# Designs tried in a protein design chat: VH-VL binders against p08169r482to628. Part 5

Target 1, 147 residues: p08169r482to628
Amino acid sequence: LLCGVSDGKQRFDLSALARHSELEQNWEAVDGSQREAEKKHFFINICHRVLQTGQARGCPEDAAVCAVDKNGSKNLGRFISSPTREKGNIQLSYSDGDECGGGQKIITNITLMCKPGDLESAPVLTTSRADGCFYEFEWRTAAACVL
Below, E stands for the ipSAE of ESMFold2; O stands for the ipSAE of OpenDDE; V2 stands for 0.75 times the mean of E and O plus 0.25 times the DockQ between their complexes.

## First folded at step 1 (VH-VL)

Design i5 (framework fv_iluzanebart; at its last look DockQ between E and O 0.31; V2 from the best seeds 0.00; counts 0 for: pae E 10.8 > 2)
Fold by ESMFold2-Fast, scan of step 1:
Structure i5 (fold): chain C 147 residues (1-147), chain A 120 residues (1-120), chain B 107 residues (1-107)
Amino acid sequence: as target 1 above (147 residues)
Amino acid sequence: EVQLVQSGAEVKKPGESLKISCKGSGYSFTSYWIGWVRQMPGKGLEWMGIIYPGDSDTRYSPSFQGQVTISADKSISTAYLQWSSLKASDTAMYFCARRDYGDYVAFDIWGQGTLVTVSS
Amino acid sequence: EIVMTQSPATLSVSPGERATLSCRASQSVSSYLAWFQQKPGQAPRLLIYGASTRATGIPARFSGSGSGTEFTLTISSLQPEDFAVYYCQQYNNWPYTFGQGTKVDIK
């Protein structure tokens, strides 16, 4: 599985966003719509499973996007599809997450948008569908800029 | 060290009230769920309910809804299990156990148990 | 509620032999399955969580496997201190539920 996008004209290397060691932290987003005690913490990794450290210790072994709240950890999808390019942005699709009802499994999409010079920004939750089966994040990062 | 210490054994008559305790130490009490488990003599384990002391979110197993009250006092890091009127069928060992906020490790630290005997 | 069924009810093995215990859920619990050991007069002790991860301090002879609805606990080269009752527990859905237990006895 490629850790980037190549379309023959432009190349995008996402390896700068991949976190491999327990000395590094997962990327994190927090649901701002809930009370502090009930907020979901989202742990995300690129090209790798979520690091099982801190609050993400209980995340499933194969999860690459994991939601954590007081009720437990949930697999929001695995990194099992290569990144794609869509209209100037890089699209990441994490699939085969936990069951969410009706025979469906959770899917998470992340849209990476170019922000020159910024490799320290974090993903932002933009969609949490009411049925719990679909999540979207936006992430503005230099990793999405043309080299 | 992390530990849960439960109150001592109780001998009661049917109709009496009772409140037993589970005190946490060595960790952030308000950041962990506390669950109560019943084990009747010679029988297996059954969940009664859980409480998150940080916001007092309490959930009961259907079989125990209305039979017991679970509560917690943050100021002394103690959770409680209470009966308004005991029955002989409440004779059992009662365990408390903790589970991390969001860490789905399962219940990793258990109290030593409180034996409750209800007889006339 | 999710019903957890363990088999066999009693397993008789000799020290040094392998013990295999089964646990079945009435509906999928993903990998949110734990195994506990209980000796007479003692609190349950966590052995395995996440279906296959050994808890801290648990000997390597204990291993767990499975996902969804079918799970197995294996004790290789069973030691005298391993004779106990073993419970599986799902923690995917509230209410959390235990199996009825498997008693591992000396043959």
Scores: ipSAE 0.082, ipTM 0.703, lowest interface PAE 5.4, mean pLDDT 88
Fold by OpenDDE, look of step 2:
Structure i5 (fold): chain C 147 residues (1-147), chain A 120 residues (1-120), chain B 107 residues (1-107)
Amino acid sequence: as target 1 above (147 residues)
Amino acid sequence: EVQLVQSGAEVKKPGESLKISCKGSGYSFTSYWIGWVRQMPGKGLEWMGIIYPGDSDTRYSPSFQGQVTISADKSISTAYLQWSSLKASDTAMYFCARRDYGDYVAFDIWGQGTLVTVSS
Amino acid sequence: EIVMTQSPATLSVSPGERATLSCRASQSVSSYLAWFQQKPGQAPRLLIYGASTRATGIPARFSGSGSGTEFTLTISSLQPEDFAVYYCQQYNNWPYTFGQGTKVDIK
């Protein structure tokens, strides 16, 4: 699997978003739609499993995207597909998460959008399907800009 | 710094009511379970109950169900343990503790304890 | 409730020696097992969680092992500050429960 994508002569390298050291912190997504009583924390690591540190300490070892709440943690998807270029953005798809009913496994999509000069912004949760089987995030980051 | 600070020692008489407190700081108070543990003089530790301040979900140990009330005021990051009518047998040290996030996470932060003495 | 049983009740060990503490659960608690250290007049301090993970700031001489119903806390080389009471606790099922404790004192 590649931690980047090419589109013609344009190359994109997402390795700057990957966290490898357990001394580092995972990316935590922003979710402004949830009430405090139902708040979930979403942790993401690009091209790598979520580090089992901090609030994500109990996340499944194979999770690239993890949700944590008062009841525990869930695997929202694994890094098993390389990034693709779609509609001018970079698309990441994480599948094979925890079972969510009916034999389905949770899938998470992340759309990366170029934001020059910004490598510190957090991903934003944009979709959480009612059945708990699908999540979408948007992430504006300099890592999504052409090299 | 993440910490839990409990209210001071109490000296009470049987039949009196009491409410002790546990204030969290240095972290998102509403996002972590807070528990209460009793330790009678010279004895071991006993779980009394836990509360999730975010939605006030509260669970009691069977032996403490109906004997005490656990509550929280998230506006001031404080959890409470209270008795409506104390007994001499309630004499003990009481600790509050925070449970972190994760499947295998345990209670990692503890208050310093509140000594409650009930005697006639 | 799940009953936690610790052994021995008292363990006398010389400084520098290895200390092994046992904890048994009446039913499986998976890896939801923690070890605490408590000294007189102090709050319990978390040593191990998830059966085998050292908490932040805990010296490497402390290690935990086991799963299901049998657990062990090992102090590879006992230091003077390690003489205390040690408790195991399961948090797999509510109500959470402690063992009765093992007192580690100086031989």
Scores: ipSAE 0.014, ipTM 0.633, lowest interface PAE 8.2, mean pLDDT 92
Fold by ESMFold2, look of step 2:
Structure i5 (fold): chain C 147 residues (1-147), chain A 120 residues (1-120), chain B 107 residues (1-107)
Amino acid sequence: as target 1 above (147 residues)
Amino acid sequence: EVQLVQSGAEVKKPGESLKISCKGSGYSFTSYWIGWVRQMPGKGLEWMGIIYPGDSDTRYSPSFQGQVTISADKSISTAYLQWSSLKASDTAMYFCARRDYGDYVAFDIWGQGTLVTVSS
Amino acid sequence: EIVMTQSPATLSVSPGERATLSCRASQSVSSYLAWFQQKPGQAPRLLIYGASTRATGIPARFSGSGSGTEFTLTISSLQPEDFAVYYCQQYNNWPYTFGQGTKVDIK
């Protein structure tokens, strides 16, 4: 699997967003619509499984996105497909997550959009489907800019 | 040091009420589930129920629903197990245990146990 | 309720030998399985969680394996202090349930 995409002359590489060692930290998003005691925390890695550190230490080993709350952790998708181009943006689809009913498994899409000069931004949750089977994040980052 | 300290042994008669305690220290009490486990003499372990002190979410095993009350007072980092009317069959050792915020790590810290003896 | 079945009920093993304990779940518990050790007069002690991860301070001779419905605890070189009852427990969903225990006696 590749941590980038190429379409003719343009090339993109997301590797700068990958977190590989326990000295680094996962990217985080929080669903701020919930009370503090009921907050759901999203731990995210790029092209790599979530690092099992801090509040993510109980995440499933193969999760690339993991949701954690008082009830436990869930695998929201694995890195098993390379990123693709989508109308000027980069899309990373993590699939084959935990069972979520009806024989379905959780899928998470991350849309990465070029933002020159900003490699330290974080993903933001834009969709959390009511059936618990699908999540979307948007991420404006310099890593999504053409090389 | 993380620990759960339970109240002392109890000798009671059938029909009496009882409330035993489990005090947590050395960690954020409201960020961990506390559960209660019964062990009858010479028998195995049985989950009775659990509580999340942060929001008082309380869940009972079906066999214990309506038989006991589980509660917590987060201001003093203490969980409780309570009977309104004890029976001789309640004679057992009772343990409390905690479980981390994300439940992949199982119950890692246990209280020392409270022996409850109910006899006429 | 998920029924956890342990075998054997009792196991007699010589010091230094391997002990293998089995635990079967009536339905899948994924990897949400823990092993506990309980010595007489003591509280249970967490040995293994997540089916295969040793808890803090647990000697390397203890190992766990399995997923779904079939799990094992192995003590690779039994020591005299390993005399105890061992319980498996699923914590995939409430109510959490224990197996009935395996008593390990040292020959």
Scores: ipSAE 0.006, ipTM 0.606, lowest interface PAE 10.8, mean pLDDT 88
ESMFold2 (binder alone), look of step 2: mean pLDDT 93; pTM 0.948

Design i6 (framework fv_iluzanebart)
Fold by ESMFold2-Fast, scan of step 1:
Structure i6 (fold): chain C 147 residues (1-147), chain A 121 residues (1-121), chain B 107 residues (1-107)
Amino acid sequence: as target 1 above (147 residues)
Amino acid sequence: EVQLVQSGAEVKKPGESLKISCKGSGYSFTSYWIGWVRQMPGKGLEWMGIIYPGDSDTRYSPSFQGQVTISADKSISTAYLQWSSLKASDTAMYFCARGYDILTGYPFDYWGQGTLVTVSS
Amino acid sequence: EIVMTQSPATLSVSPGERATLSCRASQSVSSNLAWFQQKPGQAPRLLIYGASTRATGIPARFSGSGSGTEFTLTISSLQPEDFAVYYCQQYNDWPYTFGQGTKVDIK
């Protein structure tokens, strides 16, 4: 898995967002639109699987994006596509998540947007498709700035 | 407040070495390119090269390749421009500038005050 | 490398008049063109980028237009503080290149 994006003029390195040890924590997003008992907590890692810490201990060992709620955990994506660029933003796609019906598997997309000086911000859920098969996050971070 | 502060004026003799500096503050130094621009007395601006401090990726303009060395020390948010052996033709004002994200259409937006280098015998 | 040519070399304008500066690229630079202002003893100041977008804090009297190879900077009503040298710069291809400059002088 490549942690960087290059188009010949500029390079981007997402390794600053990768979490490798259990002394670190996963990146976390919360679906603030739900009642507390129905809230999903999303655990995300970059260029690495989700760390088996806290509530994410129940996540599948090969999950790179995992959702946890009162009913258990779901794998929202195992395989990260090579990052791509669209209008200065970095696009990440996670595929081969758990089954969501009709023989389809969950896919998660993350749009990383440059925010200079900010390596502590977290992803924000922007789309949760009603069929449970697609999730989208936006993440404003200095790691999405030119390298 | 974003600021680039350059080292003071230098008076040198031909053949001497020199290293001038550009210190960034008020932003994430490792997240932006730093460029060096030369302006000879009474002349226009010319790009010398650029460096990305996060990984030291450096690109030189062809006319400056091998003539100068550009480097950066991210631990102190400082970029450098260095000559191993100065020539009288190196007499000029040298500016550093910060580059945001060229791919999104943002050019070099903040500039240092300049360092005047005079090389004479 | 892409050669940037500015015209005229010197433009004499009275305060309150319109000034139009031209910049031509030897090959297409799309809209990846910036305009800088430089006063004696000072660092260059970014005025316009993306051919037509004003930088933060730049007065509305400054406007840029053009794409490809032909670009213009217009100062709609020249103020005393606008007398300076103006440079265009392409950032489409490395190495980035400046025009030779247009000096805007008082009549």
Scores: ipSAE 0.000, ipTM 0.479, lowest interface PAE 20.3, mean pLDDT 82

Design i7 (framework fv_iluzanebart)
Fold by ESMFold2-Fast, scan of step 1:
Parts: C-alpha cells; sequence; structure tokens
Structure i7 (fold): chain C 147 residues (1-147), chain A 119 residues (1-119), chain B 107 residues (1-107)
C-alpha cells in the first residue's frame, strides 16, 4: 500500500514514521483513564504491522494497531488501506481488527496533524468508544507537513 | 496567534433579518470547522451548528435546524450566522468558536456578539 | 441526545482550597469530554479535552478525570482568578451538548 498521500498540489511521505526493525520500537500510547493494573498499552505502526518486541511480542501477526493489557493482546486493526487527506489532515484507517460483538470488527482511525520539526512525538488516544469497537488517536508530527 | 473576531452588538425588532459575522485569522481558515454557540441571558451554552469553510459542509443542532442559516466566505476567512425573521426569544450572546481539525471540542472562541430583540 | 448534568450548581470555596466539580452524561461518552471556564463578560476558555488532557497554557492545578458517564474537574489550590462558571461538553455523539454549568464562588 502507499506509504504517503498526495492531494494534487502537495505530497506527504509517511515513511519516516514506519518502523521496520527490532532495533526500533513501536509507537506507543497509554489509556490514561484506567487504573494502572488495568491500563491498556497501545502499540502502533505506520505502513507496517506492529513489531514483535517487548509487550507487543504477543500481538496478532497481522495487527498494525494492537492493545495489550494484563489479560493479553487484541488486534485493533490492520494496515490495509492507503492514507488519505481529510479536512486538511492526513487520515489513517485501520480495519478488520478483532471481533467486538454483534458481527462488528474493531476499527482504529489515526489523524495526523502537521507539527513542523517534530518527528519524536507519539500518538495520543482521544476516543475509546464504549462498545469497544472503535478507537481514535491524534498524532502531531512533522511527517504530516507539506514536503 | 489564532484569533476569531466577531461583529458588534445588534439591537433589532421582531420580524427583522440579521446576519452576524466571525472573522478568523492566524490559522488556515478552510481547514477547521467553525461553530456557533448561543448563551441566553443568565443561562448556559447551547450548540447551534458548525460549518467546514473548505467545502461549506454544515451540520445543525436539531433545535436550530430551520431557525438559522450558517454560511462562510473562505475568500475573506469569515463565517456567518443569519436569521430571516428575529423573535424576542433570540435575545442572547452568540459566540463563534473553532473546533479542533478532527475532533469536535471548541478550542478557540470569539469575543461574542450580543443580539437584543425587543419591541 | 446526550444530556450532561453538572453538580453542584454552586460551589463556595476559599482561596487555597480544593474544588471538585462533577459532570455526568446520560450515556457513555468515552473520553470525549471537554471542560471550559467562563468569567463574567468573557468568552469561554478551553481547560481540558479528552477528559484529562490540559489545553495549552492551562495551569497544572487544573486536572480532569473520569471516563464513560462520570467525570470530575479538580482545582487543587483555588486561586482568586479561578472564580468563574465551569461547563462540561461531550463530543461523542450529535448533537454536541453542554452541562448547565457549576458556579465557583468565593467564600
Amino acid sequence: as target 1 above (147 residues)
Amino acid sequence: EVQLVQSGAEVKKPGESLKISCKGSGYSFTNYWIGWVRQMPGKGLEWMGIIYPGDSDTRYSPSFQGQVTISADKSISTAYLQWSSLKASDTAMYFCARLGSSWYYFDYWGQGTLVTVSS
Amino acid sequence: EIVMTQSPATLSVSPGERATLSCRASQSVSSNLAWFQQKPGQAPRLLIYGASTRATGIPARFSGSGSGTEFTLTISSLQPEDFAVYYCQQYYNWPLTFGQGTKVDIK
């Protein structure tokens, strides 16, 4: 799949956010709303599955967003759709995650917003829908700035 | 510096039309939703609607659908709230506010426009 | 529509005291909750979004917690400039809705 997006006038290359090596770590976010013993750790990769390192060793083989807690890991979506431009931001949609009830599968959306000069920031969980079927992250990064 | 500057106070009679404005500066106006919030005297905040100036996509609160029109002119970075026929019950402070680019919380607010409708 | 209920309606505190404000949603809004401060004659000011994330420039004495239906805004050591009305807002489902406000008064 394309690891970038073009809106005709401007080009965006997300390759700087893709992690390919065990020497690199997955991008991480934490569920700040739960007690420490019950908190979910989120492991995220761009244009690639999550790396099988640290706590993410147990993540499903095809997951690109994975949640890990004391009870195990859950596939929150696969990287099977190219990035798109949405309302001036870059949108990543991860679909076909684990079953979440009622015939639904988990979907995760990540919205990348331009932050000049910053390639070291991490995604922040902004939505954890009550039915467990939908997750959203915001990520402010220079990778979302015009090349 | 992100700034939203609203038009001045208005005193109108019932049945008159009115259009108030909200001018954005210090950011990419076409890439952020802008919304309108009503505050009646001594009361709380009520969401009225939002518009995305880049394509004029509008979303209204059910309580305000058909009562007002929201529009924007991206060439001058200005959003509008319009009434075809004012009522005394429209007397309120009207705020415009920007929403986060992908999330629907209000992050920057205009100073407000006081609208007084009386006989 | 999701109804947001704030309590108490009025909270009287002295400077330096801790203030705790509650916001309850009629159904789960996950963490899609924001808190605003409004002083007389002024526009609202964003304090917290995502239930617990402080907005840029907001002092550390303001903190938010909660998820689902029960949320709390805490001001750990109330300052004279903190006397204001505080509103919560959900952005989980349409239409966007606000609580009725909690007025924080000086004792």
Scores: ipSAE 0.000, ipTM 0.501, lowest interface PAE 15.6, mean pLDDT 86

Design i8 (framework fv_iluzanebart)
Fold by ESMFold2-Fast, scan of step 1:
Structure i8 (fold): chain C 147 residues (1-147), chain A 121 residues (1-121), chain B 107 residues (1-107)
Amino acid sequence: as target 1 above (147 residues)
Amino acid sequence: EVQLVQSGAEVKKPGESLKISCKGSGYSFTSYWIGWVRQMPGKGLEWMGIIYPGDSDTRYSPSFQGQVTISADKSISTAYLQWSSLKASDTAMYFCARSYYYGSGSYLDYWGQGTLVTVSS
Amino acid sequence: EIVMTQSPATLSVSPGERATLSCRASQSVSSYLAWFQQKPGQAPRLLIYGASTRATGIPARFSGSGSGTEFTLTISSLQPEDFAVYYCQQYDNWPLTFGQGTKVDIK
């Protein structure tokens, strides 16, 4: 399944959030709690790799979620899993990110919540685990509404 | 394996033009910046400038603005440093190095082997 | 521009001893500081970035510390191959600037 979710008699299509042209911009979130020295920016794409544009220069070419600051970039996950439905929301799981210690790799989850008529809002960072191995975002968007 | 390979040593006379090269391999050339660093004989490292090969966005250190030209050809993964008219004071080792991020700058992670430029009569 | 000052200019150390190198910035560079090693006839090699993060392949005997304006590179048990010149570099603000170097030579 590419970009769509089907659960029972309801359908979802996330294709409206996919950015595939180098003339378009990635979706971006900024960590409001981040240390001033790190100034992390998060670049996200749906069903596609992060675009090599703007501040996302230097992100790995196979990254679907990438964190950027002056000390470099981190691959926060490749989009391998199909979207799933959980408690009325759509969940995207990005796995196989960079190594973060103990043989573990970074995992990023995005919870998409229906917001009718809104395809312009951006994801918001809600969890940045202290060990650096797990990131979580919330995103309110019309793409998460039942078709 | 990330590698930056620079052109060979040059011996020039004052007033001559020169263009030296730095070829990247083992990574996505257009995803990183290429910086140039000068080291005069027996002296330390001096930052010259940087270029993003993907769109040729170039920034110079104030001390080198107008003295050299930095360029890149992304089709052959090569960056260049050029002088229109060499001076004896340009005698130095010139290094290229990869840099991750633009803005107020980033560190240089992988370095070329250096190109020795000697300018003498 | 931010001026980077390294001390001492030359440090004489015997193999197996601890070497401590200092780098001072004329204004705060937060943790945006890198350390490089340069051996005669060779290109510089990245050792540390982010003031304290070792680059890939760098031995554990190299460690960096500090923040703001005062930074230290420590080599805990100096090996023969560690005799070299060491440079610090700030990347907090343009233009990027290097220290003048500390030469670590054999005692």
Scores: ipSAE 0.046, ipTM 0.638, lowest interface PAE 4.9, mean pLDDT 85

Design i9 (framework fv_iluzanebart)
Fold by ESMFold2-Fast, scan of step 1:
Structure i9 (fold): chain C 147 residues (1-147), chain A 121 residues (1-121), chain B 107 residues (1-107)
Amino acid sequence: as target 1 above (147 residues)
Amino acid sequence: EVQLVQSGAEVKKPGESLKISCKGSGYSFTSYWIGWVRQMPGKGLEWMGIIYPGDSDTRYSPSFQGQVTISADKSISTAYLQWSSLKASDTAMYFCARHPYSSGWYEFDYWGQGTLVTVSS
Amino acid sequence: EIVMTQSPATLSVSPGERATLSCRASQSVSSNLAWFQQKPGQAPRLLIYGASTRATGIPARFSGSGSGTEFTLTISSLQPEDFAVYYCQQYNNWPLTFGQGTKVDIK
């Protein structure tokens, strides 16, 4: 399993975004379009499960993306596939999340875009499909730049 | 130089517990995943699981989930593979292997010499 | 899990001959494939990673090619020290999986 993309010509290393210590925090995003009572908080880690801290303490142990709301926590996908290059950007696809209806499991895609010098930004939710089975995030970060 | 040194051969009876070790040196132990590979006599290689010693994140292959415990002690740069109750089918050579984490380049680039475990009555 | 299938199971060759070993993945692993050499009583040795990149110290006679589901390891002129078992391994998806091995034996 890679925490990056390599074809022997260009290398992209996402390991600077991976959080390992309980003293560190998960990356977070919030669905700003929802009513306060229905807001989901998304806890995200790169190439690693989410840290079991704070509000993410109830997240499934194998989740790389976890949604938390008033109803509890939900596994939005696991880090079980290497990142790929997609349309000039880096894409992480977290699959095999919780059941979402009709025998389907949740998938979350994160599109990382190069932004030189910026390692302080956070992922932004861009798609929350109505059936609850698919989520997309965009993230502009220096970790998505060529090594 | 990077080295992984494993504990010596073990001869055990079914039902006994066992803990074998893999000591890393020559690199930052908490910055690299360490994995365990089983090779049964005359058979191929099977990944059992991996651990990141920096935070003890552990991933097991489905066939080994619940059969073994992988752990690490970062104060002495040592990873462990443990059985609570051995079976004759656990007779095998067990290898530990390191792979880079910080580079985002996932390859098992350094291997221990192996620990032979024999389980018979 | 991704199943890796190697062929042939055994390849009998003479020194100086070219050996071609195949590895097939049950689904795409991109170029995230490694080749290992193992001699009796020894730990595996990394030969190739990224499907085609030689590891440090590996002779030029070893070359890897392929992407997706079809991969090949070629040894252009077999030396006596090359008689061993060769394994392919995908590292694209967890769990990591090896092929069953190809034994390169002397004729």
Scores: ipSAE 0.079, ipTM 0.729, lowest interface PAE 6.2, mean pLDDT 87

Design m1 (framework fv_mavrilimumab)
Fold by ESMFold2-Fast, scan of step 1:
Formats: sequence, structure tokens, C-alpha cells
Structure m1 (fold): chain C 147 residues (1-147), chain A 121 residues (1-121), chain B 111 residues (1-111)
Amino acid sequence: as target 1 above (147 residues)
Amino acid sequence: QVQLVQSGAEVKKPGASVKVSCKVSGYTLTELSIHWVRQAPGKGLEWMGGFDPEDGETVYAQRFQGRVTMTEDTSTDTAYMELSSLRSEDTAVYYCATGYYYGSGSYFDYWGQGTMVTVSS
Amino acid sequence: QSVLTQPPSVSGAPGQRVTISCTGSSSNIGAGYDVSWYQQLPGTAPKLLIYGNSNRPSGVPDRFSGSKSGTSASLAITGLQAEDEADYYCQSYDSSLSGYVFGGGTKLTVL
């Protein structure tokens, strides 16, 4: 699997966002519309499984995105496909997460957008589908800019 | 709602030890990461360390290594911070706070009311 | 000195805008670690105001906003009110210290 995208002659390297050591922190998104005690915490890694540290300790070992709440943890998708270029942005699609009903498994998409200066260092939850089967995050980061 | 209730004010002599407690309610201690932050009078906030009861791992700031011990009693949902070999410079309000991992770091969401520890001769 | 540098004081009039800066280095904010902000009213514990650079907890008015660029972060307060008089602290993580760090604090006075 690649930790990057080639689009024509342009190359993009996402390895700066990958966290490998349990001494590092996972990337995290929190649903800001919910109360702190009631909300899900989303632990995310790029091109790597989530680090099993802190609140993410109970996350499935193969999850690249993991949701944690008072009821436990869920695998929201695995890093089993390389990043792609979509509509001018870089997209990571984490699939084959936990079962969510109706024979479906959870899928999470992360859209990475180039932002020189990197004002936003963390992913933001933009979609949580009502059936619990699909999640979207946006991430504005210099790591998504051409090398 | 998560609430953190700390023990009362203490007055100690130099060389003594102090043990501050932090009682958690509204959530179970096993699902929270408790950190300790102090503030000397008229000064800023200083992180001392934090304990993750699920992992059994405690991380102390280098400045306090060897003098501080952070423990937890999950049966009573109470966290403790013990600071030994007290100096006058340790006079401060000591806070417990819950830590959450967010982005590439952590933030402290809920705070105890603080415990004033005065060290004087 | 503090690892993260803040101006010691800032002032504004009711209804105006102020910004409070938080300057770090390559081992903390510059390394990509997120910034959180805390408000401390006199005699009270700190209260989380902003987390993850720009997110607000429930109950924090949208007149408080955070941003981050390079090795620095900023807290902006619009529509200043008398009750905003407080100390404000930024906070991040420092990889060289392997621990959490706070700014020195900024005292906001409303004229």
C-alpha cells in the first residue's frame, strides 16, 4: 500500500501524518455538537493502524479509524487501499470496518485538502450518516500539498 | 456531567509531603485520564503529570520526577497526587483535570476546584 | 520562561475585538501539535475554551475562536464583554520535553 498519491507528474506524500510509535498521539476528531461526556471520540491514523494509547487502548488492532464512547470502541475502517485523487483533493477511504446493520460494514472517507501554513492540524468530522455505516472527515493540511 | 472534587487546603513545612485527592463523579475513573496541573500564586499553569488507570502508566514532567507520585483507586473513583520534599516554591493551587487525546495532543476538559498547598516555616 | 510565549496583558473596550497570541517552536506547535485555550476567572479553576486549534466545547459562545499557523496560535475574542476579564492560557504538547506545556498567560482587561 502507498502512503501517497501520484496524479500525472504531481506527487503527494502523506507520510508526515503517519504516527508509528505508541509514544506519539493518534489524530483525533470529536463531534463538537455533542456534550463531552456523551460524544464519540474518533481516533485516526494515516497509512497505519491507530495507536493503542489512552482512550484508544481498546481499539481493534487493525482499525485505522476507531470510534470510542461510553459503550466501548468500534472499528470504522481499515487501511486496505491506497490514497486516491478526487476532485482536486486527496482521499483516503478506510473500508471493512465493523458491521453496522443490513449486512453492511462501516466505511470512513477522509478528504485531505492542501492548505499552506497548516492552520488545521487535525481532521474534522463532517458527516456521520444516521445508519452508522458511513463517516466523512475533512483535513486541511500542508501535507496534502505538492512536494 | 463529569465532576472532579478535590480535598481541602493544606499548610505544610519545608521537607514534608502532601497528598491531594480528586474524587470523580458522573463517569467512571477507569474511562478517564487524570492529569495534575499546578499554579503558584500570581504565576501560570504548570503540567505535573498524568495517570491513565486503564494502562497503569503514569507520565511525570521531568521537573517533578522523583518527587511526585500519582495513584488511583478505581474502587472509590479517586485519584491522588503526592508531592514530597516540599519547598517554599511548591506553594501553589493544585488541580486535577481530565485529559482527552485530540489531534496530535491532548486537552483538559473538566477541572477540579483546586487545592491550595502552602509551604512555609 | 514559559515554553509557549504569550503577551502578559491585552486590553479592549466593550464590543471590540482582541487577539491573544501564543508563540511556540519546532518541538511543539511547529511540530504539528494542536493548541487548546483556557479561560481562568479570578478565584476559579481554568475552563476549557478552545480545543484542537479551533473547536469550541458546548456552551462556549462563537465570539471566541482559535487559529494556528506555523509555530504560533491565536485566540480571537469579538464583542468583548466585562465578564471576559480573565487570564487566558494556551496549551500544547512538546516532543523535546515529552510532556504538556502551557503559555505564561495573558491578562485581559476590558476598559
Scores: ipSAE 0.000, ipTM 0.492, lowest interface PAE 16.5, mean pLDDT 82

Design m10 (framework fv_mavrilimumab)
Fold by ESMFold2-Fast, scan of step 1:
Structure m10 (fold): chain C 147 residues (1-147), chain A 122 residues (1-122), chain B 111 residues (1-111)
Amino acid sequence: as target 1 above (147 residues)
Amino acid sequence: QVQLVQSGAEVKKPGASVKVSCKVSGYTLTELSIHWVRQAPGKGLEWMGGFDPEDGETVYAQRFQGRVTMTEDTSTDTAYMELSSLRSEDTAVYYCATKYYDILTGYYFDYWGQGTMVTVSS
Amino acid sequence: QSVLTQPPSVSGAPGQRVTISCTGSSSNIGAGYDVSWYQQLPGTAPKLLIYGNSNRPSGVPDRFSGSKSGTSASLAITGLQAEDEADYYCQSYDSSLSGSVFGGGTKLTVL
């Protein structure tokens, strides 16, 4: 189709997860904060940078994963590492995010899990490390199925 | 799986315009990036332009700027390429193709139409 | 003039190996952009043969392999068969032209 991930034996069509125009919205996850003013909103795009629309307007122009809260935006990763398969899932790793202290830069992992027929679900934040240097998301989607 | 069916052969005089169609089967145009590539008889492939998902806009190769227009009709799942001010050197087979972005390996053309022969002669 | 340079023709006998080169520059292959290869049988549209320098789509036999080094790429065909007789094109992206670029094509003749 439009985009995806291939290895020699299998092709994973990620086109349904790619958002290309200002008429579309980024994929969004939120942390567990109950007060709206304290929520961190995570904007994610696949095969494309984060669209600079709505609350993501302040995101860096080269961010693939971006976090936004009341204090501004942070780049959570701009360069994707080679996808891997782990226990049947596809893992995408994004590196070279903003500085997070101790000479480290933010890294984000997204684990795509096959869910036949479902192209409407959004990523879910599963790990937000206390030092702010590492984020993990799970995403159950038909795009992760070998079909 | 993806099928691209193009319009039939055309014969045009120098200075005329030609409009080639590319009908998508099994998918909507919003799910595909359609590009146009031509091939003069006995010559190689030449990229003309196509939809760029990054900008949400169509981009054209520099040498065709001002002469080519690429449009899409999503209601009929048909892409069009119109080339104006035709010259004899525009005689070629014109292909539509889907441009695919692989996250690791970049862009490539994975499905191709059968081609449309355009002959420009006096 | 094509942006990527290929030999105009190569030939081999059944069962032999041939290699088709694709030479670029610092604005395309040399800049790190990946190379794809297309096979065009007489009277037909091109078909994707290799993508991302060395990957084969489903249905392409492992007799076809690709590689890339510096500013050049190469397509190797082993165990040549009569049905391999076709034109072969390399393709990459060129940053100075902001667009896709093709090689001039190589006609493979199986003797």
Scores: ipSAE 0.030, ipTM 0.648, lowest interface PAE 5.9, mean pLDDT 85

